# Designs tried in a protein design chat: VH-VL binders against p78833. Part 10

Target 1, 198 residues: p78833
Amino acid sequence: MSFPASTHVYIAKIIGKKGEGDKILDLLSKVNEHVLKSEPFTKTYYFARDAKNPDYIFGLELYDSKEVLENSHKTSNPFLAFANYLTSTHAPLAEPLQLLNFKVVDGHLDKDNLGPDAKDYVLYTEYTGDSATLKQQLTVNPKADTSLIIHSLDDPSLYAVVTRYSKSGIEPGPAEISGATSVSQQVIYSGVGFLNRP

## First folded at step 1 (VH-VL)

Design v2 (framework fv_vulinacimab)
Fold by ESMFold2-Fast, scan of step 1:
Structure v2 (fold): chain C 198 residues (1-198), chain A 120 residues (1-120), chain B 112 residues (1-112)
Amino acid sequence: as target 1 above (198 residues)
Amino acid sequence: QVQLVQSGGGLVQPGGSLRLSCAASGFTFSSYAMSWVRQAPGKGLEWVSGISYSGGSTHYADSVKGRFTISRDNSKNTVNLQMNSLRAEDTAVYYCAKEGYSSSWYFDYWGQGTLVTVSS
Amino acid sequence: DVVMTQSPLSLPVTLGQPASISCRSSQSLLHSSGYNYLDWYVQKPGQSPQLLIYLGSNRASGVPDRISGSGSGTDFTLRISRVEAEDVGVYYCMQALQTPYTFGQGTKLEIK
């Protein structure tokens, strides 16, 4: 599949204090309702819990351009309510919010408008190493329903891979790349949003 | 070269327990799911249990659910099968098996097998 | 559970002749990704099982061209174009679409 050259990808890491995951997802569900109805140039808006920590919310966002994010998404009332909660005196986050900005190198999204499901799993893997080596060795997995290779706009040595499988079997592990450091995160269970806009 | 070396089998009475171990080498153990498959004497293959690459999820055949526990130690490159409340029908050669590269769809390497005999 | 059925269960064959084994599943093994989650294994006398074919038609490393897999959905075939002495063993199909993974009954290939 092709993506516009202007496509911006964000990976959100929202690590809440114990018990905050439900509140964070509730606020994100309000944002998602607005995105689905009013932000047609947002291709992916997917937030789900980390497999091991229900208060850690992983996000995958694809915008057709940076202007979609800045001019419509960040200015929406549901987004502002979400952002204000995270920065409130209540201090719901265990760690500062991380928003990692990427461009699409290659890949495809689910053909169906698929949201987070308890039996489905998304695997997110970060690779740090020589950019030319990573660009050459990371390949789209044609067997995955979603397989996305993304390259950091802020750190040339950082690539990431997002895969999703709808198979109800044993979860596959991350691809191995010689000479690169990697760290993986599996997301399942409760979430909001969509991987490919309907 | 990929190698899976099994241990821990033996003869046990009904109701007893055994722990099977499988030591892996020649691949990045922490990146692959592992399974146990058994074969009763003169019979076919039966998948018993599987564990994800991280140990975060486990799966069991109905015949062993509640009695067997699969676990792994990625720092020691081992996968283990704890077998409790053993029955005569659990008598079999047990194989550990490695799932395929970056996808849990097939078993590309198998251990040598460990005989478990449950008899009174 | 998905039920896997093989035929024949006993396959005597003359050296150099072709052989084929059928495998049928109780439900489609064709996934939305376009792949059939069916694999073939052989267990040679006194040995552990070894992979021959994965995802319907892909040969495992070291498997010769004379061995091939075909089929889609619920009906699959393993074919050996010219049987050799080292092909003696019990052949199993397995579905890997969902847990529990399930095997066929096995087909014993013997030289006449």
Scores: ipSAE 0.102, ipTM 0.676, lowest interface PAE 5.8, mean pLDDT 88

Design v3 (framework fv_vulinacimab)
Fold by ESMFold2-Fast, scan of step 1:
Structure v3 (fold): chain C 198 residues (1-198), chain A 119 residues (1-119), chain B 112 residues (1-112)
Amino acid sequence: as target 1 above (198 residues)
Amino acid sequence: QVQLVQSGGGLVQPGGSLRLSCAASGFTFSSYAMSWVRQAPGKGLEWVSGISYSGGSTHYADSVKGRFTISRDNSKNTVNLQMNSLRAEDTAVYYCAKDLYGDYPLDYWGQGTLVTVSS
Amino acid sequence: DVVMTQSPLSLPVTLGQPASISCRSSQSLLHSSGYNYLDWYVQKPGQSPQLLIYLGSNRASGVPDRISGSGSGTDFTLRISRVEAEDVGVYYCMQALQTPYTFGQGTKLEIK
């Protein structure tokens, strides 16, 4: 599949204090209900736990444009409730919220969402290196359910790859790119939201 | 630069066990799935087992399921095949192989290790 | 399990002439991505197998353009346009659509 040129991608890193993951995901679940019903130009709205720490929440968001994010998503009541909780006097985050701004380079999303009972993983890998080399050598995995290559809008040396592989095959690991540094995060696929809008 | 160096083969009696090892170098081992493929004397290739990059999933051919166990140690860059309850029909050269995209194709192969199951 | 069937199993060929090997699968290897999960390998005498073609038609690094793969679904062909002495070996197709991965019986290419 192709994506509009205006497509905006956000990677969210929400690092909760011990025991906060459940409340954060509950609030995001309410945001997701609103996104699914009322925000038709949001292609992906997906949040899930880190495989090693249940209070670390990974987010992948794709909007047809930045205007959809600013004018529709950020002004919704469920989003404001979520945002207000994160900045409340309760101070649920162990680290400041990290939102990384990307554009799509290539790839595809799940044809059908596996659903909340899925027991496989989403792999998120960041690559830092020569931009031309990374653009040339990072390739879409056609057997993956999701294989998405994104490029940072703020840091030309940063690319990232999001991959989901169903249980029907032996899951691929992160690609090795000579001369680049990579860091991977494995997240439990079962979470809040959707990789591909139904 | 990519190398897969195998060890652990030999002669064993029926019902016995052997552990094959494959030491990898020249690539980020923890990023790739690994497989074992065997070849009986004068016969064709048979895929016997595979393991995901993390070791979180394993797969086996029906002929070895319940008897063979594939494992990996990403800190040591090794993939291992523990073979139990060996039968005469398990006699073969065993190859470890790297998966190019993590699940396909087998782009680099070890030198092979002979396993002979005989009385 | 997916059954892979090769023909011929023995292929004597004259140097410089073309050669073709057929591979058929018991079910379609065409994934919804548009790719066929069929790979070709060769095993030269005394050597480990080596990759020739992946995903139906893509040449592995170092493989000459006289060797090509084609086909889709259940019917695949490996073609050598002009056979050379170094092509002697046993050729195998393998499906990688699902585990367990399965190989064809092998085709022995010999110079006559």
Scores: ipSAE 0.012, ipTM 0.577, lowest interface PAE 8.4, mean pLDDT 87

Design v4 (framework fv_vulinacimab)
Fold by ESMFold2-Fast, scan of step 1:
Structure v4 (fold): chain C 198 residues (1-198), chain A 122 residues (1-122), chain B 112 residues (1-112)
Amino acid sequence: as target 1 above (198 residues)
Amino acid sequence: QVQLVQSGGGLVQPGGSLRLSCAASGFTFSSYAMSWVRQAPGKGLEWVSGISYSGGSTHYADSVKGRFTISRDNSKNTVNLQMNSLRAEDTAVYYCAKGPDYYDSSGYPDYWGQGTLVTVSS
Amino acid sequence: DVVMTQSPLSLPVTLGQPASISCRSSQSLLHSSGYNYLDWYVQKPGQSPQLLIYLGSNRASGVPDRISGSGSGTDFTLRISRVEAEDVGVYYCMQALQTPYTFGQGTKLEIK
């Protein structure tokens, strides 16, 4: 696959209070229906639970441009319903909503088929360090079903990697980069949306 | 370039009302939380109020809760602070400030307006 | 409310010498994400406040390497490795972990 140079990536970290994960995903399911039907320039719209905290919803979103996100996605009725719920006086979030801005460095996305198998995980790893070193040492894994390298628009020292393997037992751990720090999160693959638009 | 241009303010009697306005340009206003921060003469900064990017969530410091109302008009790129039942201790320079990219009432303010003086005096 | 306490409140410093400002919070600002929701601002004479450091240690755009933030949990430090004339101003820490967001009382940095 090929990504336009203007591709805008969002990583969303949505940490709900106990029991809020279901409501958040239900609202996102309505947003996803609209995205699939009416937002053809959204390449990825994927939300799923953290493996350790079912009320922590991880999101990966790829838009062909920032303008698609701002003028089409953020102005849609189901998105506004979702956003208004998160920011309502009901206060459903345990922590402030995080939306991290990235651009695509390299990679590929799996065909959209979330499947029912909860054994499959998406691994999300953030790397902080020297930008030139990270760009050189982080490489796409052609054996992964999804292998995406993204670079922060807000912090040039921050890169992130998204991987998924459909075959158990062949998953390498996160790459170790000398002089860089890393943190990883496992996300249950089954969720709302699509990794690669059908 | 990001610009926040403030208007309103002035001298008002205790118990009176004023409305401050902040006009934004140079960024997609509807995507960012906005805040008001004030500074009394010779004193430090006090966060007063914040509003989410959509206007669906608002927060206030205890000192102004029930008297001040923050609002925004995304079609006009403005955030407003309606100040009622003003007290002498509300005398301050009021700053509007742009929040970061996440959907909350405010995060760290990364751009600030020029400030608007509000004097509450008998 | 989270109480933020700065020390010192007045910081006279000789040009070219280092300076340090401490900020202490009444509760931990370390979030489950691993970030410390502690920011630093400077207000130069006659100007609006300017962001220097966000989320504990990240420099804002245009901020020189001689200015750094460190610390975690409840204890934070802003360091200037060698003070320049342009650094004169009042420095504030702020917690953005929970509303209402709260500032320290400010530290006035002056050249001796």
Scores: ipSAE 0.000, ipTM 0.440, lowest interface PAE 17.0, mean pLDDT 84

Design v5 (framework fv_vulinacimab)
Fold by ESMFold2-Fast, scan of step 1:
Structure v5 (fold): chain C 198 residues (1-198), chain A 122 residues (1-122), chain B 112 residues (1-112)
Amino acid sequence: as target 1 above (198 residues)
Amino acid sequence: QVQLVQSGGGLVQPGGSLRLSCAASGFTFSSYAMSWVRQAPGKGLEWVSGISYSGGSTHYADSVKGRFTISRDNSKNTVNLQMNSLRAEDTAVYYCARDEGLWFGEYYFDYWGQGTLVTVSS
Amino acid sequence: DVVMTQSPLSLPVTLGQPASISCRSSQSLLHSSGYNYLDWYVQKPGQSPQLLIYLGSNRASGVPDRISGSGSGTDFTLRISRVEAEDVGVYYCMQALQTPYTFGQGTKLEIK
C-alpha cells in the first residue's frame, strides 16, 4: 500500500516499573477509543506488551502528518491523562520514555486487524549500519500481514522493520544484514489499538 | 552457543582496585541486560550490579554503591565491573550473568560466566 | 528489600527418593500479569550457578522433567520427583519482582 509522503511514524518504548503495565495500557486503551472515534488521520495506533516482560510496552503510531500528531493527538483529553500519569510523582517508568521519529520507506499494513484476543507474532527490529546498504537490503515481505520499513528522521544510520504474521506456526526471525547490527523485540498482539485503521 | 568468558580477578590489598571483564558470544549482546552476582567463600549468592541493554541504566547493591561501576561496550560484546576502594568483605567469586530482558531487574539469569575470584587481603 | 527464606538449609536424600525445597518471600511475588517472579538456580560443586526454573514453574532449556516448580504469591516449592547423583548441589530461589534481586540462603542437597 501507499502512504502520504508527509506520514510521521512514532516508535514508543514505554518501560514500566513492575506492575505498571496494566495501568499504562488501561490509559492507552482510553486514548485508542478517542483516536478511533475522533482522529481520522491516524493510520496506526498500536500498543503491545513485550513477549517476555508484561510491563514493557511497544508502540507503533502512524499519522498522516506531523500536524495530526501535534494539533489533534497531543491535545486530546485522554492523551493528556496518559502523559500526566507517566510524568506524575508516582514515577511509573523504570527508564526515561523513548519516542523515536521515523518516516516510511516502504511496506504495507494489514487489511484487517486480528482483534483483541489474537496471539499473533509481531517483531520489531532496529538496524544500525550504512544507510545505502540498509536501504538496498531491507525489503518488504509480501507474505507478511504487516511488513513496514521505516527510516529514522534523527539518525540516518538507523532503520527499523515491523512484521506481523497471522498464519499459525510462522515466527520468522529478523533478516540478517551483513555489516549492520540489529536489535529485535518480539511483542504480543494486544487489545489496545490497531495496525491498520478500520 | 551462548558463552560468557570472564577475566580480571586477582589478589589486592584493601583500598585497591580491580576491573573485571566478561566477553559475550553466541547471541546478540546488545539485546540483553547484564548483571554481576558474587559469592563469598562458603556463602550464598548476592546480586551486585546490573546494566540495561544500551548501558543507559545502571543499578547497584547498597553494599557497593559509590565504589563499583558497571559499564558495557556493545561494539566489543563486553560488560565490565570497575571495583574501587575494595574491602575484605568484597572477597568473592564474581559471576557475570545474562538477564533475560532488555532492562535490569525484570526477569532471570539464563546464562552465567565461569566466575572470577577476587581476594582482598592485607 | 524483599527477603527470601529457604527451608531446609540442609537436605540429605536417598538416591531415587523425592526431595522438596521451600522458598518464602516477605511480600507477594505475584504480578498483576499473572506471573510469579520467582526463579530457581542450582550450583553444582565447582561450577557456576545454572537456571532451573523461571517465573515460578517454567523449566529452563535442558532441565529434566523430574524437576518442577510450583507455588504462588509468597510460598514456592521446588520438587525433584526422583533424586539422581547429578542433582547434588546448592539450590537457590531468587525474586525478580523488585530491584534489587534477592536470593534465599541456599539449600544444600546431599546424597546419604
Scores: ipSAE 0.006, ipTM 0.504, lowest interface PAE 11.9, mean pLDDT 85

Design v6 (framework fv_vulinacimab)
Fold by ESMFold2-Fast, scan of step 1:
Structure v6 (fold): chain C 198 residues (1-198), chain A 120 residues (1-120), chain B 112 residues (1-112)
Amino acid sequence: as target 1 above (198 residues)
Amino acid sequence: QVQLVQSGGGLVQPGGSLRLSCAASGFTFSDYAMSWVRQAPGKGLEWVSGISGSGDSTHYADSVKGRFTISRDNSKNTVNLQMNSLRAEDTAVYYCAKSYEGMATYFDYWGQGTLVTVSS
Amino acid sequence: DVVMTQSPLSLPVTLGQPASISCRSSQSLLHSSGYNYLDWYVQKPGQSPQLLIYLGSNRASGVPDRISGSGSGTDFTLRISRVEAEDVGVYYCMQGLETPFTFGQGTKLEIK
């Protein structure tokens, strides 16, 4: 699989106050329905819960270009409803919203839609360190259903890896990379959306 | 290859102390929660204690709270269970177990077990 | 504490026949993430427990497809479509939703 050079990747970290995860995910489910039906240039739109904190919503979004994100996605009515809820006087977030900009380095996406009934894990791993070393040492896993290597547009020392194993059993821990000064891994469970547009 | 190797069991009199250790290899130890699960002779499994990957959070079954202390040394890839004020009811095979993630949802690998006998 | 109840406690089966074990929880194990925090383990004679099924229905690495987990909320089933000699052991369900993590009483599967 190849991606257009213009492909824009968003990693969203949405940490709600206790009990807010359900409402946030419900609003994102409505956004997902609109994206699937009406935004054909969105390749990935996946939001799901952190395994340790059900109010922590992780998002992975792939757009063919930044213009798709700005002009099509962010102007949709369901997205505006979601955005308005997060910024309302209700103040549902426990921590400031994080939206991280990445580009694709290498990899492939899942063949099947990872819907709300999926029981498979998604692993999100961040590596910081020497950029050239990380680029060389991070490799696509051909045995994973999704194996995506992405590089921060805002921080050259930051790379991330997204992996999914469909019914492959116990997932491995994070890869040991000699050029990394820090490594963090997050386990993501079932959510809404799709890893690869059906 | 994930491996958990246990040590430190034995025979002790009521009121005594023992320290169990579990040495881990084959994974990034500090990223995973570790637990101790015991099994009395001829009985079922009982979860005893758990510790988060960072060591910041510990949890105990009521039966051992105040007497047992779980700890870990991430520089040595070891998890330890300090057992004080031992009672006959603590007689069991003790297993260390690795969780999949930071605080356990399930136990994907288990040590070989260490027998602890508390008898006068 | 969440109470886990297994049935039957003793399960004699004939080689090649199907077997089923039931597990019930005193409260729902369906987490807001959409997963059921229920796992199945087997302990073969003289061995440590081994993971079979995690989060309701996912097979652990190396577990044959003749073994499956199903159910949601408070009622769960472990099924073996055709029993083989290697399946002898004591089967435990466990809830991983909240501490203290609790196990069922165990079901002893034996060849008759």
Scores: ipSAE 0.000, ipTM 0.436, lowest interface PAE 18.5, mean pLDDT 84

Design v7 (framework fv_vulinacimab)
Fold by ESMFold2-Fast, scan of step 1:
Structure v7 (fold): chain C 198 residues (1-198), chain A 120 residues (1-120), chain B 112 residues (1-112)
Amino acid sequence: as target 1 above (198 residues)
Amino acid sequence: QVQLVQSGGGLVQPGGSLRLSCAASGFTFSDYAMSWVRQAPGKGLEWVSGISGSGDSTHYADSVKGRFTISRDNSKNTVNLQMNSLRAEDTAVYYCAKDRSYTYEGFDYWGQGTLVTVSS
Amino acid sequence: DVVMTQSPLSLPVTLGQPASISCRSSQSLLHSSGYNYLDWYVQKPGQSPQLLIYLGSNRASGVPDRISGSGSGTDFTLRISRVEAEDVGVYYCMQGLETPFTFGQGTKLEIK
């Protein structure tokens, strides 16, 4: 299985004020219901809590093309309700919404999606360095359930890696890349949506 | 259709200089690392130099360090090898080669080769 | 530098028979990703080299199933299950784990 060359990836960083995480995930749950039923070209639609901050919602979204995002997803009623809440006078966000735009370099996604009660981790790591070195040295781990390498469309020095291991005791840390800086985030797998469309 | 078309080469005296060029088409040039690989008459393959897609990183075999310089012009889809202080041992057919993937996975396309002869 | 050693250096084979070429590296080519950074190339008479196998065992586009790569760490094998006339050439293994990338000395496959 390979991804279409037109695939667009978004990493969402949604940092809510204290107690807002539940409301944000509730709204995203309604968006996800619409995505599953009506948006067949959305490959991944996954949102879950940061392991350290329950009001920090991490998102991973894969669309077969930018057109799927712009013309189908962003125009849906559940998405508009979600977006309107985030920008409302209630001001639920502690920090401005971050949406990081990437393309797929290489990788694979979970074959089987876990249920909502799974407390496994997804590891998200950002690497900053020489683009060609990172492209050559970041490699897919065939032993991971998910191993996805993505390259920023906005910042050519930025790569990111998403990994998940379902097997007990086989959760390695982020790869060390000579000459690059890295920052990692652990995300509790249990959340809203799907890593791989069922 | 991927093509790598080489130019330059020729006969040069020891201590002389020569510049090889490789013109690429059929792929997004700036997204792939490029290498030069040489082959002395009747001998095996020797990797000489490599350059990242952006041009920010270069690598060289010990036999050519300080004498050869690899560079690329992504606006022209070309990779170049500047060869200075040439020695008889540098006599070889020189190939440019493209990496096959976003991570290193082998040289999937090769140029036609350019003969360099270092002799009096 | 990583030293690559091939065996045999000369391989006369009868048409239709199998052929095997061995390649040994002076250090493990197994990366933490689980991949072996070992490639196989063939250079047919008068032609540029062409990729046969990448990352230990993956066939390059257009390479027939009768050609396969196997092995891990420091010991690798290229196999041709049934040699055809078009297989004549010099075969090279190469490590792509670290620069400088290094080739084996080459194995000349000839029809006897």
Scores: ipSAE 0.000, ipTM 0.446, lowest interface PAE 16.8, mean pLDDT 85

Design v8 (framework fv_vulinacimab)
Fold by ESMFold2-Fast, scan of step 1:
Structure v8 (fold): chain C 198 residues (1-198), chain A 120 residues (1-120), chain B 112 residues (1-112)
Amino acid sequence: as target 1 above (198 residues)
Amino acid sequence: QVQLVQSGGGLVQPGGSLRLSCAASGFTFSDYAMSWVRQAPGKGLEWVSGISGSGDSTHYADSVKGRFTISRDNSKNTVNLQMNSLRAEDTAVYYCAKVDTYWGDAFDIWGQGTLVTVSS
Amino acid sequence: DVVMTQSPLSLPVTLGQPASISCRSSQSLLHSSGYNYLDWYVQKPGQSPQLLIYLGSNRASGVPDRISGSGSGTDFTLRISRVEAEDVGVYYCMQGLETPFTFGQGTKLEIK
């Protein structure tokens, strides 16, 4: 199996003020160094820029359990430095921080664990609709390097899909699900962290 | 019914311009990349240009870079090819084609083709 | 650019006999997903090209089972087990792995 049943998925939407993206990614780079060295139960730790807004940092994090997130990750010194910067009197965020809790429904992460390629992108799509319909209709894309279907722990009508293609060139669109509304975000693949722990 | 209907084309002098249009129906247009493929008289197929579903990414063959511009209007289900600085070598039937990127960047639906003749 | 080379370029075939077309790529078309990004198209006289095979071996909708694709990496084959009159046309392989997408030179299949 690719994922323990206890796997906790965290989606971070960090929208900085103009010019803040660099500082946010720099701090996340320090967090990532600690995660890679000291947090072996973190499967994915990936942060990168929105394709249309360089100060909008998208995060995808997979932990073997909620305990790993709460007791290991959130208590680390580099994470605290990062979190303290976001909530500082400097007020670097243009919009309130969005942190979304999901569980894995189905999927896989990068098969070959290829390094970042600036020509590639990650597509993140949120679907809102009937839960049973979304669970039935959303399918793993076997051609994608990463194809992950996740279900919100906070909102049963919300599912999301993360896909990555190592193939350069033409952008694949998101799957359209009848009866559901969807919102997609393209994330430049080159960023901080890893989609699949090396 | 999934279909692509092309318009534009015709005779133009070297150095002139033409705009080709391709109207799509029967599928969610913005979910699919679109390409233009041409065929010179009696010759094989040559890919010319492609555009992502969102329109944010465009690609061109070296033979047309800087002269041709691909664009799309997702509200009208159309993809367009603006051809500037036309040369005799650009004489061809131009096809628009739907790209199924989910199933491997296959050109699964093709337009009927539009003849472009560049001659003095 | 990925160079696609077809053989033969001219293929006269007797009705009911098998036909085979080879396609070779200058670099591997095998993606990290395990799929080969190779397509086959046919252009019948006076018509637009139409998709026959995608991802190396998968038949497009409406394509009869007498037409099959095989191969991996750099060597691919399109086979027609029993040629029918409707098969007359020019066959093209194409790599869809990366832009610029490139086609083979084309193989003209004719009934003799």
Scores: ipSAE 0.000, ipTM 0.498, lowest interface PAE 12.8, mean pLDDT 87

Design v9 (framework fv_vulinacimab)
Fold by ESMFold2-Fast, scan of step 1:
Structure v9 (fold): chain C 198 residues (1-198), chain A 122 residues (1-122), chain B 112 residues (1-112)
Amino acid sequence: as target 1 above (198 residues)
Amino acid sequence: QVQLVQSGGGLVQPGGSLRLSCAASGFTFSDYAMSWVRQAPGKGLEWVSGISGSGDSTHYADSVKGRFTISRDNSKNTVNLQMNSLRAEDTAVYYCAKEYSGYDFSYGMDVWGQGTLVTVSS
Amino acid sequence: DVVMTQSPLSLPVTLGQPASISCRSSQSLLHSSGYNYLDWYVQKPGQSPQLLIYLGSNRASGVPDRISGSGSGTDFTLRISRVEAEDVGVYYCMQGLETPFTFGQGTKLEIK
């Protein structure tokens, strides 16, 4: 799969207070309905729960360009309802919202989106280290259903990898890169949205 | 400051060739599709060609297909229009424009170059 | 090719009065995504074109509220609620749904 250089990737880390995960996903489900119908330049719009914390919502978004995000997505009524809830006096977030800007280095996304009964995991791993070393050492796994390598636009020392395996229970853990620090998060695959636009 | 600065252009004879260049600054060039739009003296706007941010996809108007080639060098932040087999009807001011297109469509040409005059005459 | 037809082609208007420009496409510009791939541009004398409205109704950065776009499918309108001297120029609609992308003939707005 080839990704144009115009592709903008967003990683969202939405850490809700106890019990807020359901409401956050409900609002994102309404945003996703709008994205599917009205935002053809959104290639990936995926939000799902952290495996350890059901109130921690992980997001992966791929837009054809940053302009699509700014001028179409962020101005939609369902998105504004979602954003307004997060910043309301109710204060549903346990930690400040994190929205991280990335570009695609290489990779591929799920060919087939799994249904709501899928209990598979998406693995998200951040690597911090020498940029040239990380770019050279991080490689696409052709046996994964999803294997995506992304590079931070805000921090040149930060790379991230998104992987998913649907088949075996033989899921390799995150690659170890000498001289780099890594932090991994397991995300329950079933959630809101799509990894690859249907 | 977001800018497109054009160069090239001039007077050429029918059948001649000319290369127009457009240098971008102030934005991440490789993230945006680019188009060329021309305007003949006293006439309206005509879309000529477009290229995706990666350079993998190109499109042309029927009037220039097979004669003009659009290309880009993302390492130098430039988009180029190579014009071959020029005809009198190609005489126009040529504009490069940044656009919000990214999905096989065109919309939102929000930044335009200053224009480059091309005159095809003997 | 998609043909874009504008009317009127000449629009003399008095300062402070409203003005409207119509644009008709030979086929629907409404995509299955719900977007109308119709933009409006203005070209002021001696200047490059500049974007006013994209995807039917969205104002470009810096465009005042007195300028608005509306319509869907094949019939679109650009409205200026109160014309100012700076609005003088040639206005173009453009379809971006199907290559080759095409502009209307242009509407010259001038102060009378």
Scores: ipSAE 0.000, ipTM 0.447, lowest interface PAE 17.3, mean pLDDT 85

